# VHH binders against q9rw55, part 27

Target 1, 281 residues: q9rw55
Amino acid sequence: PQVEQLARQKMWNLAERFVAGESIESAIQAVQALERDGIAGNLDLLGEFIDSPAKCTEFADDVIKLIEAAHAAGIKPYVSIKLSSVGQGKDENGEDLGLTNARRIIAKAKEYGGFICLDMEDHTRVDVTLEQFRTLVGEFGAEHVGTVLQSYLYRSLGDRASLDDLRPNIRMVKGAYLEPATVAYPDKADVDQNYRRLVFQHLKAGNYTNVATHDERIIDDVKRFVLAHGIGKDAFEFQMLYGIRRDLQKQLAAEGYRVRVYLPYGRDWYAYFSRRIAETP
Below, E stands for the ipSAE of ESMFold2; O stands for the ipSAE of OpenDDE; V2 stands for 0.75 times the mean of E and O plus 0.25 times the DockQ between their complexes.

## First folded at step 6 (VHH)

Design k01 (framework vhh_7w1s_2; at its last look DockQ between E and O 0.15; V2 from the best seeds 0.00; counts 0 for: pae E 17.1 > 2, unsure alone 64.1 < 65, placed apart)
Fold by ESMFold2, look of step 6:
Structure k01 (fold): chain B 281 residues (1-281), chain A 116 residues (1-116)
Amino acid sequence: as target 1 above (281 residues)
Amino acid sequence: QLQLVESGGGLVQAGGSMRLSCAASGFTFSNAMGWHRQAPGKQRELVAKISGGSTAYDDSVKGRFTISRDNTKNTVYLQMNSLKVEDTAVYYCAAKLRYGSWYDYWGQGTQVTVSS
């Protein structure tokens, strides 16, 4: 009924700051606006519980269309994907569908000098995701594929070190999944301390490091660390969410730091934004 | 504080029925919600999801399991009928917004054991 359409319109009036709309065209326009301020985009096509092999491959096809459209618009493609959304764990014709689809996506991105970041999900997928990441770096090179480590997981420091042979491009995040205390730090202070350890160890190893946080204390600590260790601004970047602390995004870019902004888009934006309303009574 | 709490698990004989509940706090029911399960030695897999007026099920449970929600109680249910021994697993409630890793939520899980 018209009540649902009215609710979507009212919701969009609130959401448009944090979501780049439903279409490839709106996502491209949002990246172009960021680029005018010296800020790069990280495009993420929203998908709602993609659960069949056909849907996984359709989602991968849509990501490839996004990569093509970005390139055609003069944007260096940079896209994040969840391997579960493209078929990780689904056996198709004797192979993991997620790996098959990831190859297709990364090959297209590489054709245009682009980059694909493999998002990390809940703790049960870490082993298979890191195994597939290693395979994909071997096939395409670290310039074209990266992954994510989550500081709230006890295992992440060991995982980081185990990947150094790849000279990997890694996004460091705190983590957003409700994980049991058997695998993740329950206390924020421990998560934050481990976040610093992950970032600093990765930088010291000479690997490209994505510092994904809005925490100004951590941002300041990273600035001090890189100055103290002679690490250039071309060795790392700050990453933030679209519509959050736009002032800080612009300030960091004006200071000469690389800044990248996560841009969710797609028909599933309604579900994405509804969570933000739930956290604000 | 956003939180998901599962209840209703336990022991049941094959062919029996069981209802799982997931109480959500801090969510609106415009969010995508679902049930996943993890059997010993297997990966966590989707069982059922609900988003707006749409539902979807894994092929192995279609026709036997029903996901529903009660907006007045802020609760999502999984009605499981005709249970099989292979349905034995830890069942997790999830609210997964497919916009990045920073906003997905899972419950702690509830054990379902189906005896022969």
Scores: ipSAE 0.000, ipTM 0.167, lowest interface PAE 17.1, mean pLDDT 84
Fold by OpenDDE, look of step 6:
Structure k01 (fold): chain B 281 residues (1-281), chain A 116 residues (1-116)
Amino acid sequence: as target 1 above (281 residues)
Amino acid sequence: QLQLVESGGGLVQAGGSMRLSCAASGFTFSNAMGWHRQAPGKQRELVAKISGGSTAYDDSVKGRFTISRDNTKNTVYLQMNSLKVEDTAVYYCAAKLRYGSWYDYWGQGTQVTVSS
């Protein structure tokens, strides 16, 4: 136990750059700090190895507590969740615990004028996630629930188009999972190009777009695009990860763009931190 | 970062045996693990899974394959006996991190070729 504690402490010293603490309080403080710089927050309760229905429900309860805490602190609730963390999947009775818990979470967020982003996971979960997203938008409105599309998937342009009837708020990312070449572009150049397509098409369609990238080339392309097409700065936002390119975050905010930072927090931060280290040169 | 690395594949004659290993690095976990395989022109299929000491197998490999785990080595194994030509495939190790039906992490795969 002592060794583990020491290890965690040492690792935390490195991880604090990318993780907004272990507690709700620390997460809230991190958001408040960002807001002083004109940057909004996106809170993500880290939950790895959620392997039972009871744990999924408990996780959902914790997310609801987060929403309440944010509201109490005067912060508009903005939370991202992975549906797998709250029990996505049909049981033997055809009921989906993830959908049930998502309803609870979104209902609470809506009560406070908040927003819930359904994070997209690996390609095997895309269909069910989009289906549930459609359901939830129908129930709560596109102003209270969004989702994520990943540009490295061949299907994503089609997915975006299929959702236009919902006028959806969508976060565009390149992709975070290891996907086979049968479903995803293996070359970064193709992923980047498809990312631009996703963003530009979604913007042109008049939908709120979250440009979630640290790629300055793409960011510049987006700036030029919206200028050329007369798209206002209030029609989209840039999103970045906590602790990554803080300079760029502040710069974009200073330029008048909406900027939102993804803030993971929680005791299960190690896995997330490890991924961030792997992604950061 | 959690990484799964398969090893132990190769060429084997029909009726022979082979043992695959899947080593997890970057994180120690006790979640459900599975072995999948994909033959040319076919869909990936679950071969064997292990969760909390409980094991399950596809009908095509029952009695021939055994999945096991060594927590001290953070490794999952697939013992394959009485191999058949139709067992030829790329074998993948996968880990389930959350509740549900999906596996979240995959290895790069290892080729298993069974010759007649």
Scores: ipSAE 0.023, ipTM 0.358, lowest interface PAE 5.2, mean pLDDT 89
ESMFold2 (binder alone), look of step 6: mean pLDDT 80; pTM 0.815

Design k02 (framework vhh_7w1s_2; at its last look DockQ between E and O 0.11; V2 from the best seeds 0.00; counts 0 for: pae E 17.7 > 2, grease 25.4 > 24.2, placed apart)
Fold by OpenDDE, look of step 6:
Structure k02 (fold): chain B 281 residues (1-281), chain A 116 residues (1-116)
Amino acid sequence: as target 1 above (281 residues)
Amino acid sequence: QLQLVESGGGLVQAGGSMRLSCAASGFTFSYAMGWHRQAPGKQRELVAKISGGSTAYDDSVKGRFTISRDNTKNTVYLQMNSLKVEDTAVYYCAAKSRYGSWYDYWGQGTQVTVSS
């Protein structure tokens, strides 16, 4: 146990760059620090071992506590959740537990003028996530709940278009999961191009767009695009991961763009950190 | 539920005065507050802001408009004097989070029309 603790401590020293701590307090402080630099926060409670309905509900409770804490600290609650973490696909009393818990979370956020982003997961969960997203937008409004589209999926352009009636707030990402070629572009160039298409179409449609990328080429393309089409800087935001390209984050903010940083936090940070290490040399 | 409710506005003659009120609920006035306006065909612009005891104004309204707050009523005010036709716009009350850089909370807006 002592060795494990030491190991975790040592690893934490490395992980603190990418994780906003283990506690709600640390997460809030991280957001506050970002806000001093004109950067907004997106909090993500890490939960890797949620394998029961009870744990899902507990996780949702913890998210709600986070929302309350943010509000208490004078921060607009902005939280991302994976529906699987709150029980998506797990039936309780004949209803999807994820949906039930999402309602609780979003209701709390809405109470404080907050926003909940339903993170998109692997391709097998896209349909149910979008369906639930639509339901939740209907119940709470597009100003309080958003979702994510992944450009590496062939379907994503269609998915974006199908959601236009909701005037949705969508975060665009390239993709985070290993997907088969049957559903996703295997070539990075295609993913990048599809990313641009998603962003540009969503912007043109007049929907709030989250450009979640660290790719400077794409960022520049977006800048040019919005300028060319007379889209205001308040119509979208750039999103980046905590601890990644902090220089670019600050630069974009200084240029007057809205910038929001994704801040994972929680005790279950190791798995997340491992992924970051794998992605970052 | 967090809300900003605006009151006041309407029609006023040039040179006249008007006072807008914004009542906040669901949060305390530890938040920075601001008044914005949007004229037809123009972008929304910040008119006046108040943070703590500090106030700032757009150059176009300096000396004419005054933003103030009453913490006991959780209300922010915009006193508009010497109104001009170009002041015609929808006026919005907005609030920032305590440490935030963005106005995240907005009222419904109130129409101010200044006639010549």
Scores: ipSAE 0.000, ipTM 0.188, lowest interface PAE 14.0, mean pLDDT 90
Fold by ESMFold2, look of step 6:
Structure k02 (fold): chain B 281 residues (1-281), chain A 116 residues (1-116)
Amino acid sequence: as target 1 above (281 residues)
Amino acid sequence: QLQLVESGGGLVQAGGSMRLSCAASGFTFSYAMGWHRQAPGKQRELVAKISGGSTAYDDSVKGRFTISRDNTKNTVYLQMNSLKVEDTAVYYCAAKSRYGSWYDYWGQGTQVTVSS
């Protein structure tokens, strides 16, 4: 009601640092502001309660509109999607709706030389997401679609190796879902060490590597590793969250590293921001 | 779509200086920007590149040419000093996505002629 609207307004005054607004136009303006500092964008349309085939397809249509708007504004499209939001797990005419919608999204991005990152969700979706990733790389090429591996999952090193035949573009993250100790490392030190293993193994394999972290010790380790092994700055990029450590983002870009910033936007920002406040001191 | 327009070319005597400009219709800092040149009867070759804060130069122009950019004007410059007759060419501005691909956009070119 009215109290919730007032809370939303007050929360937006705080959230606007971490969320690129509610509209495509505000998201594009946010990317353009980052690009003036030599920082690229990773756009993500926020969505909640996308629970029907019709809503999943409508969400995919909105992602396509975002891709078109980015291109029209002179931005190379780079968009992350959650396959669950576009229908993963819903059968439509004998095929997974998520895969059908992902094809539409990636085809549009490819038309403009763009890129779609398939976000990794909780551990129960890893198998189907990697299977669909393999299919989509086969159809569109690794330069137009990538995925995510999470260092807190025990399985991730094996998954990385199993994908090497694709020469895949992978974003390495620590992980953000609440996972049981049967599938994920409970200790931060183990998660951090496995993160380094994932990044270094992927770089050694000659694959494009996205180092998604704010951890300066890991960032410094990556810098030393690539220098010592003759790996060029065009083989990897650092990725960070909008509004977190903008000083570090600018510093890395000024040093000539590729930097990309995750830009969530949409009317569902309230749920996103609430989670980020709980996770970010 | 990104469009690139070069200017500043012309005739200059050997030993002289010239500054080329590349105006863009969009944000250039999200792209790796480069200057290429094509001399009569030769293939197009990279001269200078700027990506983020990093620059790189062909060995034949190191110490004589400087690439720079002005983010507020969406413009990339090539300052050319100590020009030689061998620098005579059509100079092209080009842009590519920082994600490892070929150049996505090319300008029309501007003629630079260095006379003895």
Scores: ipSAE 0.000, ipTM 0.123, lowest interface PAE 17.7, mean pLDDT 85
ESMFold2 (binder alone), look of step 6: mean pLDDT 82; pTM 0.841

Design k03 (framework vhh_7w1s_2; at its last look DockQ between E and O 0.71; V2 from the best seeds 0.00; counts 0 for: pae E 5.1 > 2, unsure alone 59.9 < 65, grease 26.2 > 24.2)
Fold by OpenDDE, look of step 6:
Formats: structure tokens, C-alpha cells, sequence
Structure k03 (fold): chain B 281 residues (1-281), chain A 117 residues (1-117)
């Protein structure tokens, strides 16, 4: 146990760049630090192998505690959750457990003027996630709950269009999962082009858009696009991962753009950290 | 494309030992790996997990089960000693992968472990 603890500490020293700590307190402090630089936070509680209904509910409880702590610290709650982590696909009392727990989380966020982003998962969960998103927007409002679209999926442009009636807040990402070519663009160039399409169409529709990318070419294209179309800097935001291109984060903030950083925290941080190292040579 | 394949299950007498293997393809073991089990009529439960060399176990298997990995073989193992009848279940290998802004849990097909009295 002592050896493990020491090893963990050594690893943590390296992971601190990418993970906002193990505790709620550390996460809050990380957000506060970003805010001093004019950068907003998006908190993500890391969890491994959340499978049982009881664990899903406990996870939701922990997210609610995070929301309360953020509010208590004077921070507007902004949290991302995956619906699978809170019970999507599990039926309890005649209702999807993910939906039930999401309601609890969003209700608490709304109480404090906060926002919950429903992270998109693999292509097999897109339909149910969007359905639940629609339900939740209807109940709580688009100002308190958003979702994510992934540009590498063929369907995503259609999905975006189908949600226009909700005037939704949507985070646009390239993609996070290894999807088959039957559902996703295999070529990066196509993914990038579809990303631009998603962002530009959503902006033109007058919807709040989260441009979640570290791709400077795309960022520049977005800057030019909004300028050309008279879209204000308050109509969208750039989002980036904690510890990734910190220079660019600060630069964008200094230029007057809204910037929000995705901050993972929690005890189960190593897998996340390992991936960040792999992606950041 | 990404696959987890369990092996090593079967029938064993109480007090015996068994070693399960999970071969991964399509990803490396920098990810969190775990063994889960589901007994008839019960919910699936975490048995053991390994992440960055750190291990955790369910209380019911502490001191009896050991999770380990071999990166050269891209395989995770569950050494089960002092097996009990209540350990009878389908055992599943799992991996949690992070990529960009997302995460995904991969599961094997499962392997039956039956402990007889």
C-alpha cells in the first residue's frame, strides 16, 4: 500500500497538468484559477466502470454535491455528464434511470443558474441521448442543459438540424470513439470539413455554439466566419481541454472570446491522464 | 475492431484456483482494465480493477483474487485462489478508454466460472 501510494503521488505530479485534482475542493480551486485568467470552467467527474443502478445513482449524487460546492464557492455550476454514467439504458420504476438522474442533476444546476452538458457517447447511444436531451430541454430550458455533436458521424448534420426547434446549446467535437466506416468518416479531412459545417450552420441558425477543438486552423476559420457574418463574440465560445494549449486558451480569452476549459477531476484519473500524454507529444 | 476476449473459465472445486485471461486488440493497456462478474439473478459487479499499476478489489475477493496485466501480450489476468461456491458467475473483462472529449467502456463476451462444492 505504501509503495502504491508513493507511485500514485509520483504519477500525480505529472498528471496535475491535465487533471484538476482528486477532490471537489481541488476542482473548484482549478476553476477559480482559470477564472482569474478570464477563462470559464466545465467540470467532469471521472468515474470508472459505473455499471450498477446503485452506482449510477451514487455518481449522480456526487455530481449534485459538485454543483452545490461550485455554487457555495461563488462559481456558476457548469458540469458535463455522460448519461451512461448516471444510468442510461437501465430501467427503474418504469423510467430510464439516466433520465431520472439527469433530471435531478439539471434541477439542482438550474436552481443555481447553472448548466449541464450531456456528453455524447458512441453512435449506438446517439438516438436515445438526443431523445432524452429533447425531453430535458423541454423541462428545464435550453439555457440549463446542452449536448454534444460529433463531426465524424455522417448523421450529425442532420441531427443538428433536427434540434433547431429547441434553440439548443451544442458543443461541437470531432469525435471521441472508434466508429466503423459505416457510420463515420474515416478520413480526417472529411471530419474537419464536417466540423466546420456543423459549427457554421449552428451559428447561422442563431444557436449558442461551443467550438470544442484545439485545431488552430478551424479556430481561425471560425473567427473569420463570425466576423464575416456579423456574429458577436458573445454568441459562442471556444472550449478546450484542461492543460492542452494553455497558451491558446489565454490568447483567445485576451482577444475577447469566451473560453471554457474542460476540467476532469476525481480519484480515477490515471486512465484519462495516460490518454492525454499519448495525445500530447 | 476493438475487442476483449476472455478465456480460462470452467468448472473448479471449492478451494481450488483458476486463472482468467483477457486478450485485448485494437488498444493498449494504458487504459483502466477491470474484471466484473454476474451471477444468476444478480447484478453485474466489479471484482477487480487495475489502472496505472494501482489495483482495487471488491471486499468479497480481497486476499483471494489478484488482477495483473502483461503489456507485451496485451492481456489482463485474474488469478482466483481459494474459490468459493458464491464466486460462480459469468466473468467479464472491461476496459475504459478515453479519447479526446469522450470515454468508452469496452466489454468482453464473458466466460463462465462454476465453483462446485
Amino acid sequence: as target 1 above (281 residues)
Amino acid sequence: QLQLVESGGGLVQAGGSMRLSCAASGFTFSNAMGWHRQAPGKQRELVAKISGGSTAYDDSVKGRFTISRDNTKNTVYLQMNSLKVEDTAVYYCAAKLYRGWGSYDYWGQGTQVTVSS
Scores: ipSAE 0.399, ipTM 0.723, lowest interface PAE 1.2, mean pLDDT 91
Fold by ESMFold2, look of step 6:
Structure k03 (fold): chain B 281 residues (1-281), chain A 117 residues (1-117)
Amino acid sequence: as target 1 above (281 residues)
Amino acid sequence: QLQLVESGGGLVQAGGSMRLSCAASGFTFSNAMGWHRQAPGKQRELVAKISGGSTAYDDSVKGRFTISRDNTKNTVYLQMNSLKVEDTAVYYCAAKLYRGWGSYDYWGQGTQVTVSS
């Protein structure tokens, strides 16, 4: 175990720009540092291959501990979760452990005035995730639970419109480029244009919109759109990744925009870190 | 585009050894890979994972199973020694990939391992 521990420590020296540590304490300190710059946090406990019922419930318990720790530290809890990590899927009796665990997590967040974002995963989970999102908004309210739509999926424009009765808080992301062309745009330009459509339609519908991108062209387009349509800065926010374009994060906050930064943390940080290196030369 | 293809399963006598392989194809962005298994009538469980040179094992297989990877072939292996009848299951390869804002778990189709007494 000493060799693995030493290698992990050396790699951590490279990773700490992109990951808010392994512990709840380090994650909380990172959010507090952001808040001193007028930037909010979105905490995400990293996990790998959490698919047994026992592990899914343990993961949900750890998320609840994170929510409690954030509250105790004077931070308004804002946490992202993947429903698959907490047990999404019906068992032999028709029970969905993921929905059960999500209820526990959202109830704890709501107790403290917090918010839970349900991450969108691969295209095969979109139907069940939107179904469960609708259920959870009905139970807890749109102030306490949101979800994600991915602009690379053809279906996302229709899905957005279908959710308008909920007045939903949605994070708009581009998505990954591993989906087949039968369900997702293969060309980056189409993904980017659909991203604009998703954001603009959601804003026009009067729904709180999270613009999650580092693409300055899209950010500028959103700024122009909201000015042209009289949409206030309290109706949306820009979201970015921890350790990427801190200059832009601070600049947007200084211009009076709401800015939130995704803060991953946990012992399973290596997979996340490796991806950030591949994206940042 | 990422696909995981398991191979190497089959029938083996208790006490024997077997090596499973999982070849990844498509974009090579996976930074964590693992093996899971599901016995008849049971829930799927993590057996072993490998991420960044670190390995982790379920307690029931520690000392008997070894996970390793060959970056040249984009392949991960599970060497299974001292096999027991209780190891009988469908073994699935899994990969986790972070891209942009997304995080994706990918699964193979599985390969049957049957340990006879």
Scores: ipSAE 0.242, ipTM 0.638, lowest interface PAE 5.1, mean pLDDT 88
ESMFold2 (binder alone), look of step 6: mean pLDDT 80; pTM 0.828

Design k05 (framework vhh_7n9e_1; at its last look DockQ between E and O 0.01; V2 from the best seeds 0.00; counts 0 for: pae E 5.7 > 2, placed apart)
Fold by ESMFold2, look of step 6:
Structure k05 (fold): chain B 281 residues (1-281), chain A 125 residues (1-125)
Amino acid sequence: as target 1 above (281 residues)
Amino acid sequence: DVQLVESGGGLVQAGGSLRLSCAASGFTFSNYAMYWGRQAPGKGREWVSGISPGGDYTAYASSVKGRFTISRDNAKNTLYLQMNNLKPEDTALYYCAKGPTWRSDYSSGSYMDVWGQGTQVTVSS
């Protein structure tokens, strides 16, 4: 009712620094503002409770509309998707719906020279996501589709190595899903150490590496590593969240590093922002 | 050892209410954000509600907003979920979760460290 609308308006006044609004138009404007500062965008349409095949395909259609709008606005499309949101695990017409919808999304992005990153979710989806990633790279090429590895999972170092034949574009993150100690490092020091291992091994393998972190110690370690090993700034990029450390984002871009900023948008921004606020000490 | 124990579930008719509790031990409860999540038969786990360490900020999934109220009593190390106007689609195993021991610094998802065994809520149509 009207109480929910009032609460959403009040929360938006607080949230506007961290989300790119509810519409494609607002998301595009946010990317254009970043590009004026030499920073690229990573667009993510927020969706909650996408639990039917029809909703999954509708969500995929909305991602395609985003890709088309970005292209029409002179932006090279770069979009992250969660395969569960487009139907991973749902069999439709003799094929995994997530794979079917991912093909449609990546094909549209490829038409415009764009890129789709397959976000990694909880540990139970890693095998199927990597399997589908391998399939999609084979169909579209590594320049148009990438994925994510999470340093808190014990398996991630092995997974990274297993993908080297693809010359893959991988985003390295620490991880944010609920994972038991049977599959994930419980200690922060081990997660951070493994993050460095993932990044450095991927760089040494000659693969494009996305260093997604706000951790200045890790960022400095990467700068030192690439200088020491003669790795050019065209072999990697730093990735950060919209509204967090804009000073560091601009500083890195001014130093000549590639920087990309995650831009969530959509009507589900309230749930996204509310979780961020509740999770911050 | 961190322990979270949920209680208060049960069978209730549509339109009814339940109050869930989560007793926490093994950590300084007031230093951590706390969450409720649920898992319905045949569905993945979903986030329901969250509350900041001091209790000043609360958040809700769209499907429960206006019907559910999260709260905490830091003196009693207890998290609550008041569930009103229950619907059959609210039928699920409900669990509480502690925020992560350290913050992941890049993700669009929720950050949960430890969660309880859950308490079953069944809403009759």
Scores: ipSAE 0.029, ipTM 0.410, lowest interface PAE 5.7, mean pLDDT 85
Fold by OpenDDE, look of step 6:
Structure k05 (fold): chain B 281 residues (1-281), chain A 125 residues (1-125)
Amino acid sequence: as target 1 above (281 residues)
Amino acid sequence: DVQLVESGGGLVQAGGSLRLSCAASGFTFSNYAMYWGRQAPGKGREWVSGISPGGDYTAYASSVKGRFTISRDNAKNTLYLQMNNLKPEDTALYYCAKGPTWRSDYSSGSYMDVWGQGTQVTVSS
């Protein structure tokens, strides 16, 4: 146990840049620190590969605890969840467990004026996620639940358009999963171009847009676009990962843009950390 | 009620300096990012500078970078803009504005939701 603790401590020293701690308290403190710099937080409880319905429900309970803690600390709850983590695809009592647990989470968030982002996963889950998103928007309102579109997928422009009737809050990302060429652009240039299209179309449609990227070229293009089209800085926000391009985060905030940082936290931080190291060696 | 009152403007020759102040009231000043903007004749409002709630981070428009310095005194609820090496193209009505706080007024929506009446800065050739 002591050796394990030492190992975790050493690893944590390296990972603390990208992970907002292991506890709810540490996560809340990280958000508070960001807020002192004019930056908002998006909390993500780390916990992947949940196999049992019971564990999915427990995970949902933990997210609800996070929401309660945020509220108690005077922070508006803003949390991202993967529906697979809360039971998407698992049937319980004739309903999708992910949907059931998402309802619980969103209901709690709504109680405190909070927001839940349904993170998008691999292409095989896009349809069910968007369907459930639509359902949840209908039940709770677009001001309390959002989702994510990935620009590397061919379908994403269509998906965005299909959701316009909901006036949805959408986070635009390039993509996080390894996808086949049959469903995703293999070239970065195409992914980047499609990203711009998604963002610009969503902005023009008058929908709240989360520009989740560290790509300065794209960020600059967005700045120019909103200026050219008379779109206010309150109509969108930039989103970035915790610990990545901190200078840019603060710069954008100082320029008057809304900035929100994605803060993963939890005991299962190693996998996330490993991915971050791979991306930013 | 939130109030912002700018002062310190005036007529100055090119190459001169001015220091603008913005007195804030009606909100917890230290919780909010603050900004300066300006509006030149015949032009729209443009962002000039911003500063984080704690004052640790600042930003400037490219046109004023190296010449202007934004600062704040949270104990006095005051925002400042030191303007050096002023140019005729800096002539404008200068406004201070309050940013949002994610803790208390996220739903208010506006990144610069409250503006003062402005203070006129005129730079002669």
Scores: ipSAE 0.023, ipTM 0.438, lowest interface PAE 4.3, mean pLDDT 90
ESMFold2 (binder alone), look of step 6: mean pLDDT 82; pTM 0.825

